# Designs tried in a protein design chat: miniprotein binders against q9ydz1. Part 18

Target 1, 329 residues: q9ydz1
Amino acid sequence: MVQGLPGEFEDYLYRVIASLYRYAERLVVVDYPSSPTRRSIDLIVSLPGSRVVLIKAIYDASLISKKEVEELSAVANSLGVSAVIIAERMGREDLLTGVVYDRYGVNMVNLETFENFVSGREEVYVTRYKDIYTVSISSEKLREKRLEKGLSLGHLAYMLKTSRKSIYEYERGVMSPSVEKAEKLVDILGEEILEPIDILTSPRKPVSKRDFDKPEEALVGEKLLELGFKVSHAKRTVVDLVAGRSGEEGVGSRIMIVVKRSREGRERMMSRIMKGVKMGSILSSSLYAVVNREEKSLIKDIDYTKTIVKDVREFINDVSRGRVEENEE
Key: E = the ipSAE of ESMFold2; O = the ipSAE of OpenDDE; V2 = 0.75 times the mean of E and O plus 0.25 times the DockQ between their complexes.

## First folded at step 7 (miniprotein)

Design w7 (at its last look DockQ between E and O 0.73; V2 from the best seeds 0.00; counts 0 for: pae E 2.6 > 1.5)
Fold by OpenDDE base, look of step 7:
Structure w7 (fold): chain B 329 residues (1-329), chain A 95 residues (1-95)
Amino acid sequence: as target 1 above (329 residues)
Amino acid sequence: SPEELEEAIERIYEAIRIVLEAFMLEEQGRLEEAMEKYREAVRILEEVLKELEKVLPRIDSEEERKAVEEVIEFLREAIELYREMVEELEKQLGE
């Protein structure tokens, strides 16, 4: 009995899909695991300008675990793509339109804010971290406009009832003004000081965490690290490992790996492989299935999946020889 | 202690690297040397396993206990896998 997703979660994900289908060049639904509250990635979307984003879509962002967000961020970072959370609420609080929230280091917005951003209808300038609202300003434009008006740092600080240090920190981009201070800055210097927030910023922190899920996975992961890949383990999506390396010519190699579980039936493994292929197609990523030698025969007949089936030794030898099959698009 | 667990983790990764070296040795046809590397990796993991199994009953934190249990499970599976690799090479060298 597939315990039906609580209707509200399915409905919201479908609402997000229906919205994004209008703006996406390509969209892949990641329906694994079956429970949305145990899934790090719900959607992969290609937007105009070759911008690929991993999306977690959840009506109430209080239900997303830190581990899921960390995985979302890690996978995005390893693949060199963006991550975003789309949510309507955080517990009892509705997410405001036009505000970018921080959720465990990933940008979080409501659907309307995301639609406005991707359509170019409205720019977003306000960030909330915890209980603090700040406005994104161009440090360069702030300085430029201040100088054009002949205002010293001290004079502008006086007008804002703040310190000279605060103005200096704004002009260095090390601090963003509060909403109240930003309003006064805009009143004095004009709206040209505002800097639109790119919601689709890549997670900055490399989360190459060593993880001990399986011996084969650990071997594969460590070898990819030795070869200069960014590697992330994934426990809450279709694939078990993701790896990415920037090429010298700017063509980055992306690898996704499904490692067979000792207790995983053939049908379940095949389902993961097929879903992994869909993910790979939008990510321009090679998909590997790593299996034991005895199990290789069970999966080898799957020519239709464009999946490279290897045992752990074969995989390590192939990647060591530079035989990372780049998906020739 | 958290430090002891971190040290255990470092030793596990040392064993993993030794196994990666063993794979390179196998590919070079240096099967005896590869087998010795696998045996070394197994030995290291067995030592770490024994240490963690001794510490596990003394952990009061349920979260830390679960983390150590996950590492113990990994170690058992890794030891089994690397022993199988030794046995496979022993068969190849005995034929």
Scores: ipSAE 0.653, ipTM 0.903, lowest interface PAE 0.8, mean pLDDT 86
Fold by ESMFold2, look of step 7:
Structure w7 (fold): chain B 329 residues (1-329), chain A 95 residues (1-95)
Amino acid sequence: as target 1 above (329 residues)
Amino acid sequence: SPEELEEAIERIYEAIRIVLEAFMLEEQGRLEEAMEKYREAVRILEEVLKELEKVLPRIDSEEERKAVEEVIEFLREAIELYREMVEELEKQLGE
């Protein structure tokens, strides 16, 4: 298949950027790799309320693969931030405004839906599930309102023309009603049973450890895991490895690492380092460049005071001693 | 075959952890122990490399063959790197 024309893809990305400038406190464009269908992350935004979001922006989401989305998901999870896909369509199907879709475990919405959500203009209640549209219901409020009305599971099922088992499943949170059933539920029990969807939740899909790069990267990743970081290896963005501490404190330590990739020229690696510094700034994350001694001298002209350059042995030893620096910006 | 690749990957991560132990021992000045750990890691990687090289010609799937070839390339790079570390320590200890 054709990955799509770069100009067409960049036009949509620019539309998303233009829209989000109204709401973002900070915004960083991640334009590496150069092909939009090969990138896992296009944008990083900081929204009011201390919400950082990794965004994949693509007009037709069928043009990105499971690998790109899983990398987006894993990176967001390791860094303790949210991820979302903004798209207008999935193959032949246009995405409806006000509906949350799923793409390999990541929430996907059209631009209008995202704008309405972040602006506070509209809540989102509808999810596409197994070829039908379902409505998000508070299972707890459903049960409470049913009991307040004196209705048995059977009586409510009769009113909805559904089974007692369906009502039971709604109240246990294992199933969501169709739009038709939800309308009837609201008519009977009131709108209080509706539960807004937070489209900015953290994704759950892990990165496979089968993604092999360099021995240096593998060593760094294993050491960080040993020290209690959540670690994700990345191939489709500016950094090669991200690590973060999970949630028992505020924003924990975050580390991002660039390693020279196979057949990557010095200039391409330097470009990734420069873009990684920008990514680190919005994530409050330290950026390390792990290079061999020859490469270390060749990148001395890098003009970034927040980039820490190490060879693999230096990095492992420093981390083992608990010497980890974070990017303050 | 997919199970064999997963087992090989698990053995590779075992070797990586042994190298991390070697780094720690070297930092503590325990150079003979570090050298022995590097040698152990190399032996594990060499065993995995031999196994994967034996199964590679029997793999029919192009996707699976490519995945195994990538692991083989990783192994060769890692073995070379860790052998150099052993050689460096041998010089320090023998001299």
Scores: ipSAE 0.432, ipTM 0.822, lowest interface PAE 2.6, mean pLDDT 83
ESMFold2 (binder alone), look of step 7: mean pLDDT 87; pTM 0.870

## First folded at step 8 (miniprotein)

Design X1 (at its last look DockQ between E and O 0.79; V2 from the best seeds 0.00; counts 0 for: oily stretch 71-89 1.97, SAP 90.925 > 70)
Fold by OpenDDE base, look of step 8:
Structure X1 (fold): chain B 329 residues (1-329), chain A 119 residues (1-119)
Amino acid sequence: as target 1 above (329 residues)
Amino acid sequence: SPEELEEAIERIYEAIRIVLEAFELEEQGRLEEAMEKYLEAVRILAEVLKELEKVLPRIDSEEERKAVEEVIAFLLEAIALYLEFVAELLKQLGRYDEARELYERAEEILRELEKRLEE
């Protein structure tokens, strides 16, 4: 018995999809693996301004594993795109609207906060890291407004009942004030000191090291690393490897690779390829299927996919020769 | 130890680099030299495998045991794959009997891997 996902997870994902359709230029549902609780990426969304974001949607963020979030972050980093978690709660705590949470180094917001952000209805200024709330303030505007009022660092510090060092750290952008201190700063200096948080600017964790499950993946991954690609292994999405390289002209090459799994049937491989093609379409990414020589003949006949079918050697030779077929849009 | 596993992983990546060099040699038509590189990679992996198999019974932590078992599984699969690379070169060189022997060895290794994954 495939224990059916609790209806709540599917229902929430559909709610997120229905919301985002109003704001997205393009939206791709990533329905692999079939179990949402095993997926690192649920959605890929293109937002106005050419902003692509990988979304994990989960009603209760306490159920998302660190490994899933790390994979989401790594994939986003390798592709040069953003990642976000959309959730309503974390265990027993409901996520507050207007707050950006940190979840294993990825920004997490409720659906309303995300809608407000993408629609420009409401700016977000509050971040929660662990149990600490801080307010995003423009270091430049803080200094400017302080000087306009003729306040020294020491005088402003006195007014806030804080240290001169704290004010100096705020003006350098090395520390954000607590909510209480930010309220006092706003009262003294005005709201113009507030700096809206770009939810899509999640601190990109460095791409995790060489963690390849298969010899073919290891060969492909290592070669791409040698060629200056950021590479991430993906265990919980349709593709097995993602790679990205920033071009000099800002047009970065993006590569997604499906490596045939041991004991993976043709139908399952094809399903992954087709889903990978959908992902590739929104990511402007080339999709490669790396198969053994025997299987290459079986998959090549599938002309329907903008998928480049290669064996591991052919793949390595092609990428070495700079023949990354960029999907020209 | 975690350090021994890290060293094992470094040696595995050395073997992977050697295989990438072998691909370059093969593309240049230097098939015999490519074959030697593949066999060198296999030798390195087989040494690492032998070391990990000796350590595996001494691991008390289930998490560490599982990590080592995953590396052993990778090593077996990699050895089999690299032997197939050699076998393909042997076919190109007209050395069909030797190629067949290596394919049979690769299949045996994969069968061993399958057995270990079922346990």
Scores: ipSAE 0.615, ipTM 0.878, lowest interface PAE 0.8, mean pLDDT 86
Fold by ESMFold2, look of step 8:
Structure X1 (fold): chain B 329 residues (1-329), chain A 119 residues (1-119)
Amino acid sequence: as target 1 above (329 residues)
Amino acid sequence: SPEELEEAIERIYEAIRIVLEAFELEEQGRLEEAMEKYLEAVRILAEVLKELEKVLPRIDSEEERKAVEEVIAFLLEAIALYLEFVAELLKQLGRYDEARELYERAEEILRELEKRLEE
């Protein structure tokens, strides 16, 4: 039998786990699918302040595709949680400490940067944008400090050896200065103009295109959309569908669903269920298994796993009522 | 073409919403109306399937061919599922011969799907 993926993937994941154990309130490993280059999520971490983060951890981020990252982003967005990629390199390029990179709209940092941010040892100000490094600047503070110094846009541009248009764009927040320009700005105006980057933000909604999953899942997903949930269908992680309804700054309801996949045996489905239950525990959400009546016998032993089993009609009727049926005399 | 696939996907989700309407009608005890909605959804999916089957031989790109084949597989499974919903309603209405015919049709569809997945 051919052995699984190279040990370098597992070694790096263990490095990330060992590091984050020091800071995480809870940590769940999601190692499904078994191939690190085909799965969208490797870790789920609860950090102090009730901050839940979905993490893709891979030494060389060039080995994951757009599909995996878009699923990570969509799942995080639907659940109202953060997502980040932790990696040491991107192809031939090593990731620099203190720099935020972008991978298909998801923030990407090396492990040291993540540790420094989470521990509070160091804030992050630098982003890699295309081929240059730029510095996060407070547009309002920039303008205020320039005016306090009595400098016109033209005079400041002259001092930086850039255009008036560039200074104007910095002050509008349309453009960020290069590291070289930012160093000059700080020398002239002071460090107060710098603005820290929050590397743990909720990803924006992905480009709208619904995935084609099992028909039962599609029915469930569409109903949850009607009820006001953000919904994502997933193919590259332990669950098949996630849904969430987050308030402005608060946590709303979260729902996670597995369906039986074609040709899936009991052991594979139970593995996904067990890992999905742990994912749900960090999110304070139960895992639902949506199966037909004939399929219930396949998973009859899962009642000890806190998994709720429904057929598609039962699930849709129950969620339409907005609550779990009470079993009291 | 990519445009035809996007339109097919939109029509699939239209059929899904019609099935959700049928669930609501069932909850209200309006079984004949629910059955009509399920059958409407099946007709939509059957039309989409027919259109995609005509497009499939003309596809040059392996990526596009795989995408269309995945949608066709979904359509076959969805049609079978919706026919089973109709068959269950027919049983509740006492129309057992019609229900049996739809269960048999759904089984035929699923057997065809399994052959496609093996290839």
Scores: ipSAE 0.659, ipTM 0.908, lowest interface PAE 1.0, mean pLDDT 83
ESMFold2 (binder alone), look of step 8: mean pLDDT 88; pTM 0.887

Design X2 (at its last look DockQ between E and O 0.81; V2 from the best seeds 0.00; counts 0 for: oily stretch 71-89 1.73, SAP 94.736 > 70)
Fold by ESMFold2, look of step 8:
Structure X2 (fold): chain B 329 residues (1-329), chain A 118 residues (1-118)
Amino acid sequence: as target 1 above (329 residues)
Amino acid sequence: SPEELEEAIERIYEAIRIVLEAFELEEQGRLEEAMEKYIEAVRILLEVLKELEKVLPRIDSEEERKAVEEVIEFLIEAIALYLEFVAELYKQLGDLEKAEEYLRKAREIAEKLKELFS
């Protein structure tokens, strides 16, 4: 076990790994790029029930940018998996146990909260947005219990010292009550109105945009979009492109691609491929390396049973015929 | 300028889709038609590049200038790649002289434009 001071990047990541190892069926560490503040994904875990979660683990979440979080969110959405940020602080503020925070549309919790949730020890009901704390309630149960008690919107509003409009909005799901109001609602209507937050839902869908960094990547991405995949171009992790499609026909549900960079040395390329294979194994996805034909013979020590090597035209023809994942698996 | 960059990006995606059509034509053995598609895609990208080169000197914002420069760099690389597709197609047809011509064009565009941003 490695001990360290609070705020040490690698020490915190290892605290998270050590904690989650008890609950994960599989766990993969993603340590590329080498800087913790420049990478979008730190680890991937599979939990009981076939739930795969992409995790950003950083002690102080103020040190990650919008771009890193948006990439985490987009990658998770494209692959049909969950994403979460595990952190202890946001700038000057410590994260409270039992509270879900939002960081650019991704759920953020401290480690203890995550452990309690995945172990089943404690449900989570409280969200912090900006500077207020609200409680998750079931709009349907709220209305049902209010009607059972014979209370009008106005009558309930009077009891809570709030407006009739607020009660109406709670029942429509447009607004969530403060902790104080929620305690009063529970006192009046019972705990059944509380709705646990599923920390592990897919990130809220971002505005879809197509992107490109390399011409080969752009061609691949556009073709996969045409075939009905959700596609994300990744810039801050081991792979350059991820794609996913529900309801697959003769192809796998997930594709991950590394594109050979023009000035990338052999050792760095092989490192990315090996790390991408690990990422793919937990995601049940093959790793594809897109290189020109002349470069195929120059890539030594690659395990061709774990990585499929194609040029861009070969890849696009294969995926068009539905052979991308079938032929490998 | 933001609207001009957005239009340029959409024209780039048009060229990308044309190249994907060329791949399909090649798969069908329709090599001359595929070549025409590759050349059409190159023409589109050259037009976009020329337009962005006119805009670049007028940009005062460093952030906006960097965004346009990144698109220009992508255009250089894409034009070179698409010209290499043409060259490969000429090799398949047995016209090695034309294949060499298009490889020279690809190298020339990459060297000239990358030097301008060095």
Scores: ipSAE 0.690, ipTM 0.908, lowest interface PAE 1.0, mean pLDDT 83
Fold by OpenDDE base, look of step 8:
Structure X2 (fold): chain B 329 residues (1-329), chain A 118 residues (1-118)
Amino acid sequence: as target 1 above (329 residues)
Amino acid sequence: SPEELEEAIERIYEAIRIVLEAFELEEQGRLEEAMEKYIEAVRILLEVLKELEKVLPRIDSEEERKAVEEVIEFLIEAIALYLEFVAELYKQLGDLEKAEEYLRKAREIAEKLKELFS
């Protein structure tokens, strides 16, 4: 018995897709691997302002593994795009609207919060890390408004029943106030001290773990690292490697690589390549298929996909010569 | 130990760097020197493999055992691949007999992988 995906997961993913279709310029569904519980990326969405986001959509975020979130974050960081988790629950707790949660270093919000953010309907100011709620405040505006009111650090601290040090730390941006303290600050200084949270912040730099599964992946990955690319291994998406380098003019090269697996049939590899092409179209990235010499002849018929088919040596030589074909949009 | 596994991984990446140097040598037409580099890389990986095979029976943790098994799988696949690179160089040099010998060795190593994890 293939344990059928809980109907809740498919239903929730469809709800997220139906919502985001109203706000997205482009939307790509990432249906690989076939098991959603083993999939790090469910959606890629292009939003107005050239903002691309990788989305993991899950009803219950307690079912997301750390390794899955780390992969989502790593892929997003390497490509220079954002990542977000959209979820309704975390175990027994419902995610509150208007709160940005931290899940293993990736922002997590409910669908309503994400809709409000992308539509510009409502700004988000509250973060939750573990069990601590904090409010995002502009350190500069806090200081400015405090001075306009003629309040010393000590006087404002007294009004908040807190230490002078806490106010100083808020004005330095090294600490965010609790909800209770933020409410009092807003009452005293006005709402202009609030700083909207950008949910689509780039994930924190993943520790680049040299975690390549295949010898070909290791060769490709190490060469790209040597050439100054950020590289991430992806075990739970269509592509096996992603790489990105920021250019001097802000036009960064993005590379996605499908490496043929020793036990992978031609049809399965072709399916991954075709899905990789769909991902590449929204990510403005080149797609490479790295195969052995024998398999290269079998895959040459892929000319229609704009996929560059190379053996590992050809790939390394081409990248070394600066022949990264940027997909000109 | 975790330290022994980290050291093994570092040596694997040394071998990977040597193979990348061999690719540069091939591109320069220095095929004999590239071949020496591939053989050096294979030697390093075979040494690491022998060390890990000795440690594997002493691992009590199932998690650590799986991690070492994954590295052993990688090593065997890498050795097979690098032997194929040597075979291709012998073919380019016109030594078809040695090319076939190295292809046979690569197959034998790849078969050993199937036996270990079957």
Scores: ipSAE 0.669, ipTM 0.897, lowest interface PAE 0.7, mean pLDDT 85
ESMFold2 (binder alone), look of step 8: mean pLDDT 87; pTM 0.882

Design X3 (at its last look DockQ between E and O 0.77; V2 from the best seeds 0.00; counts 0 for: SAP 97.106 > 70)
Fold by ESMFold2, look of step 8:
Parts: sequence; C-alpha cells; structure tokens
Structure X3 (fold): chain B 329 residues (1-329), chain A 115 residues (1-115)
Amino acid sequence: as target 1 above (329 residues)
Amino acid sequence: SPEELEEAIERIYEAIRIVLEAFELEEQGRLEEAMEKYREAVRILIEVLKELEKVLPRIDSEEERKAVEEVIEFLAEAIALYIEFVGELLKKLGDFEEAIKLFEEALRLLEELRK
C-alpha cells in the first residue's frame, strides 16, 4: 500500500515539473535556497521557439513575499527572459483556470492554465486584478469590426448597456471590457476582436531597490552597469548577480556571478557554483565565481571549462576588455 | 532617520565609482593618482560609518535599526576591502611598511564588527 502524500511544497513543485516536462526542450530545477518560501526561482524551462521562462512554483502564492517576486522579475528582465508564477491559490481564493493574475507585476496562473497555454490547447484572454475580471481585446480590430457593421459608438453602447465613452475608451485601448460586456461584443462583432494574452511577455520592471551584502558584488554590478548591462542583485537564488545585454542583431549576452557569502563553507559554495552552472547552461550564460585569494582554495576542484574564477580586480579588468562576453557554449 | 540612511547609501555609491576610477588609473600606470582615489573612497566610507554609528543608539524602531546595522556591516567590509587595494598599490610604489599596516587595519576593522 502506498503511504501518504509528501508535504504541500514538495508535492506541488513535483506536480509542476511532471506537467511541464513533456513540453520543455530543457528543464532545470533550482532548489537553492532550500526553503521554498525564501526562493525566488524554482524552475527554468526552455520552450519551443527559444523561449526561456523563470518559474516560481508555489501552491499558495500568499506565502511568497514582494521581495521574492521583485527578485524574480528583476532577474528575468536583466536576462531578457520571461517570468511566471504558477500557483493554485492566493490566500483564501482559488485561482481560476483560464485567468491571468498579477503578483507584484509578475503574471500568475494556475498549472492547468499554463499547461494549456504552452501546449497550444487554449489561449488565455481573461485578466483578474483584485476583484475585477476583464477581457483582452484588440482596440484596432474592435473599431474595424464596428465600422464594418455600420454601428456608431452610441448604437454599440446601447447594445452593451454601457456608455458611448466606454466604447470610445475600449477603441483607444484605455479600458478593457468586463467579461459580460466582452461576450456581447463577440456576439455582435465576432471573435476576431479578442486578443490573446501572452503569459510569457517579459515581466513589468518593478521599482528596483539596490539589495546587496558584499562590497565585491557592488563593484562588479556598478561596472557592468557602466558597460551597458542590465544588472540585478540577487539574494534568493543560487547566484548573487545577473547581467544581460542585447547584441547588435538582437543577440544577447548573459553573465551570472557567485560571490562567497559570509560564513559560507566550501561545501555550500561549491553547491551553489554547480547549480549556477546548470542554470547558466539553459540560459546560455557564463558563470563567474568572484573570490579572494584565500577563497580560491575553497573551490580549487571546480570544472574550469564552465566556471571562471576571478578576484574582483581581475573580473573588473577582464569585463572592461570584453572577455566575459566570449564565454559562450 | 530614513533620510540619513538614504544619504549614506548615495555616498557609498560615490565611493564605489571612485574605486572604479582608481582601477582604471592603475591600469594606465598612473599609480599615484590611483592611490589618491582609493584613499578618497576609504575616507568617504569611514566618515559615513562614523555618522551611522553615532545615530544608531537613538533609533528605537527595530526594523530601522536592523537596516542601519546591515549598512554598517557593509561599510566595514568595504573599508577593509578598499584598504587592501591601497596596500597592494603601496607595495607597487615601494611603501611596504605602510602597506602591511593598512592590511592589518583592514583585518582589525573586520574583526571588531564581527563582535
């Protein structure tokens, strides 16, 4: 007889992995820090079409803080990839299938919604923020179809039991209709007015707060900013700093950095480096370990073909000469 | 106060940019100019550290006190790191005795703050 179910955190992450494994070209589990509620990223998947997605997977999204979500969003933005939260509930509210929610500027959907979207089985059209459900429409198609049918703003407003101003605002993209009104619009004008939501659009850039605990990291981050990288300092994942820059033809370069943390021993730092290499592999990103001379002995036996070890001065000099960009697969 | 912490953080970033300038000067072989930049950055951080330590006992909010303490710890580590940069440069300039003293001071600062 099969004995009980594991804990909610472990069960849910495994459910997400099992569901997405079939659709991902690659999948990397990020299990650091060990606590799921203090971790900003749980999974990284590459989907067909070269779409890379950073995933926070948690059954009840009320258990993650603004800090974790802001880090997820900032890291995705700096790396030029997408971010999403996969959850089944938010506090006392269960997440509905087919609805996109917002958590601190990051799209949040339940697992079924995400699976249906990535598999191509269903598009998503509905957004919920707080207690308002709206439907995504093309303002251009709305105007086009209204005119084709010979309807004035006032005539269409009458049919919807809404104001002429509301129709005008829909056509300007200032306002989105409720589900009720969108159903009527589709009945009148056809489904062509619906605009699918791309769950995998880059996250909205939240107000960033500088969040660092090492002077070496601060020097590195400021230098990379000077060189035109988007930079994010991370505290809740395997790496301490991520940076990204678009190339001339849209080709991007990505850098990930590990800095030894206070009271961190050899075993923990080696573990973070190994996990960072896996994270970098799916992101096509170089991994650097920035350490002092004494710390170099702690990590002497790493795979130097996949990890570059420098002190802060060496790193700064190398990146100033463009050497960090050459470390591609 | 929140204003004092915000000002301290801005001065820390000023010192960071000064150290980056010192790195560039050192790469150009302008060692004495780099030295002055490193020393200026250290002076800024020491001044900020002293100002924050002076106000720390007057803070009654636990959250604000922890935020200030985290910045103080960062400052101590940064001062120690920048002093090591100065010491390494003094060795290139032939001032080994002063370089050794600076390394020892950096270690003492770090040790005092871990208490």
Scores: ipSAE 0.643, ipTM 0.877, lowest interface PAE 1.2, mean pLDDT 83
Fold by OpenDDE base, look of step 8:
Structure X3 (fold): chain B 329 residues (1-329), chain A 115 residues (1-115)
Amino acid sequence: as target 1 above (329 residues)
Amino acid sequence: SPEELEEAIERIYEAIRIVLEAFELEEQGRLEEAMEKYREAVRILIEVLKELEKVLPRIDSEEERKAVEEVIEFLAEAIALYIEFVGELLKKLGDFEEAIKLFEEALRLLEELRK
């Protein structure tokens, strides 16, 4: 029994899609795995300004596992793209509009907040990490406006009933003020000290754990690491590996790899390849299908114009010779 | 112990590095040296596998037991893959007898793991 999606999840994903279609240049739905509660990426969206974002859409963010968020973040980081979670609630708590939540190192917002951000209707200044709300303030503008007012660090600290250290930490960008302190800072220094949060920030560098599930994945992954690629293993998306390298001119090579699994039938692998091609189209990435030498004949008949079919040895040799097909943007 | 599993993982990645060196040697036409590297990698993996199989019955934690079982499955697949690589190399060198012996040893190992 494929446990059917709770109707709420499908409905919410469709709501997110319908919203984002108004703002997206390109939108790709990632329908693998079939269970959304086992899928790290639901959408890939290209936004104006060449901003590509990986989206996990879930009505209740308490149902997303840490491992799914870590995978979303790792894939986004390896490809040099952004990641975001769009959710309405976290368990019993509704996500507030105008707040950016931290969920395992990925920004999480409700749909309204994301729509407001992408449309430029409303800027977002409030972050929540655990139970702590903070306001995003420009460290430079804070210092500038403080000096324009002729206020010392000590005088401003006195006015806020806080320490000189706290003001110094705000001006260094190492600490953000609480909502209460930010309100007082705005009252004294003006609203120009507020710094809008870019929701589409690149995830913090996950420590690339060498956690490959298959010997073929391990060989491919280690070789890409040796060649200076960022590599991430993906267990909960269409592709098994993603890799990215920044080029000298900022044009990075992006590689997605589908590794044939010993227990995977031809039709299932082909379905993953087709879905991988769809993902590659929006990510400007090359798609490789790595198969055993015996299986190479089984896949050659499929003229997927954008899929490079290699065995492990051929792949390693091609990548070592710099024959990574860089999709020129 | 978690340390023993970490050491086992490090040895697996050492074997993977050796196989990558073997691919480079093979590409250079240094087939005998490539074959020696593949044999070394397979030896390491078999040693790690035998060590993990001895430790597996001593693991009280079901979570740790599953983690070691996953590594054993990985090793079994890796050994099979690398034996295929050696077998292809031995066929190129004309040494079919040694290829057969390696395949028979791998099959025995895989059959022992499936029991």
Scores: ipSAE 0.405, ipTM 0.775, lowest interface PAE 1.3, mean pLDDT 82
ESMFold2 (binder alone), look of step 8: mean pLDDT 73; pTM 0.674

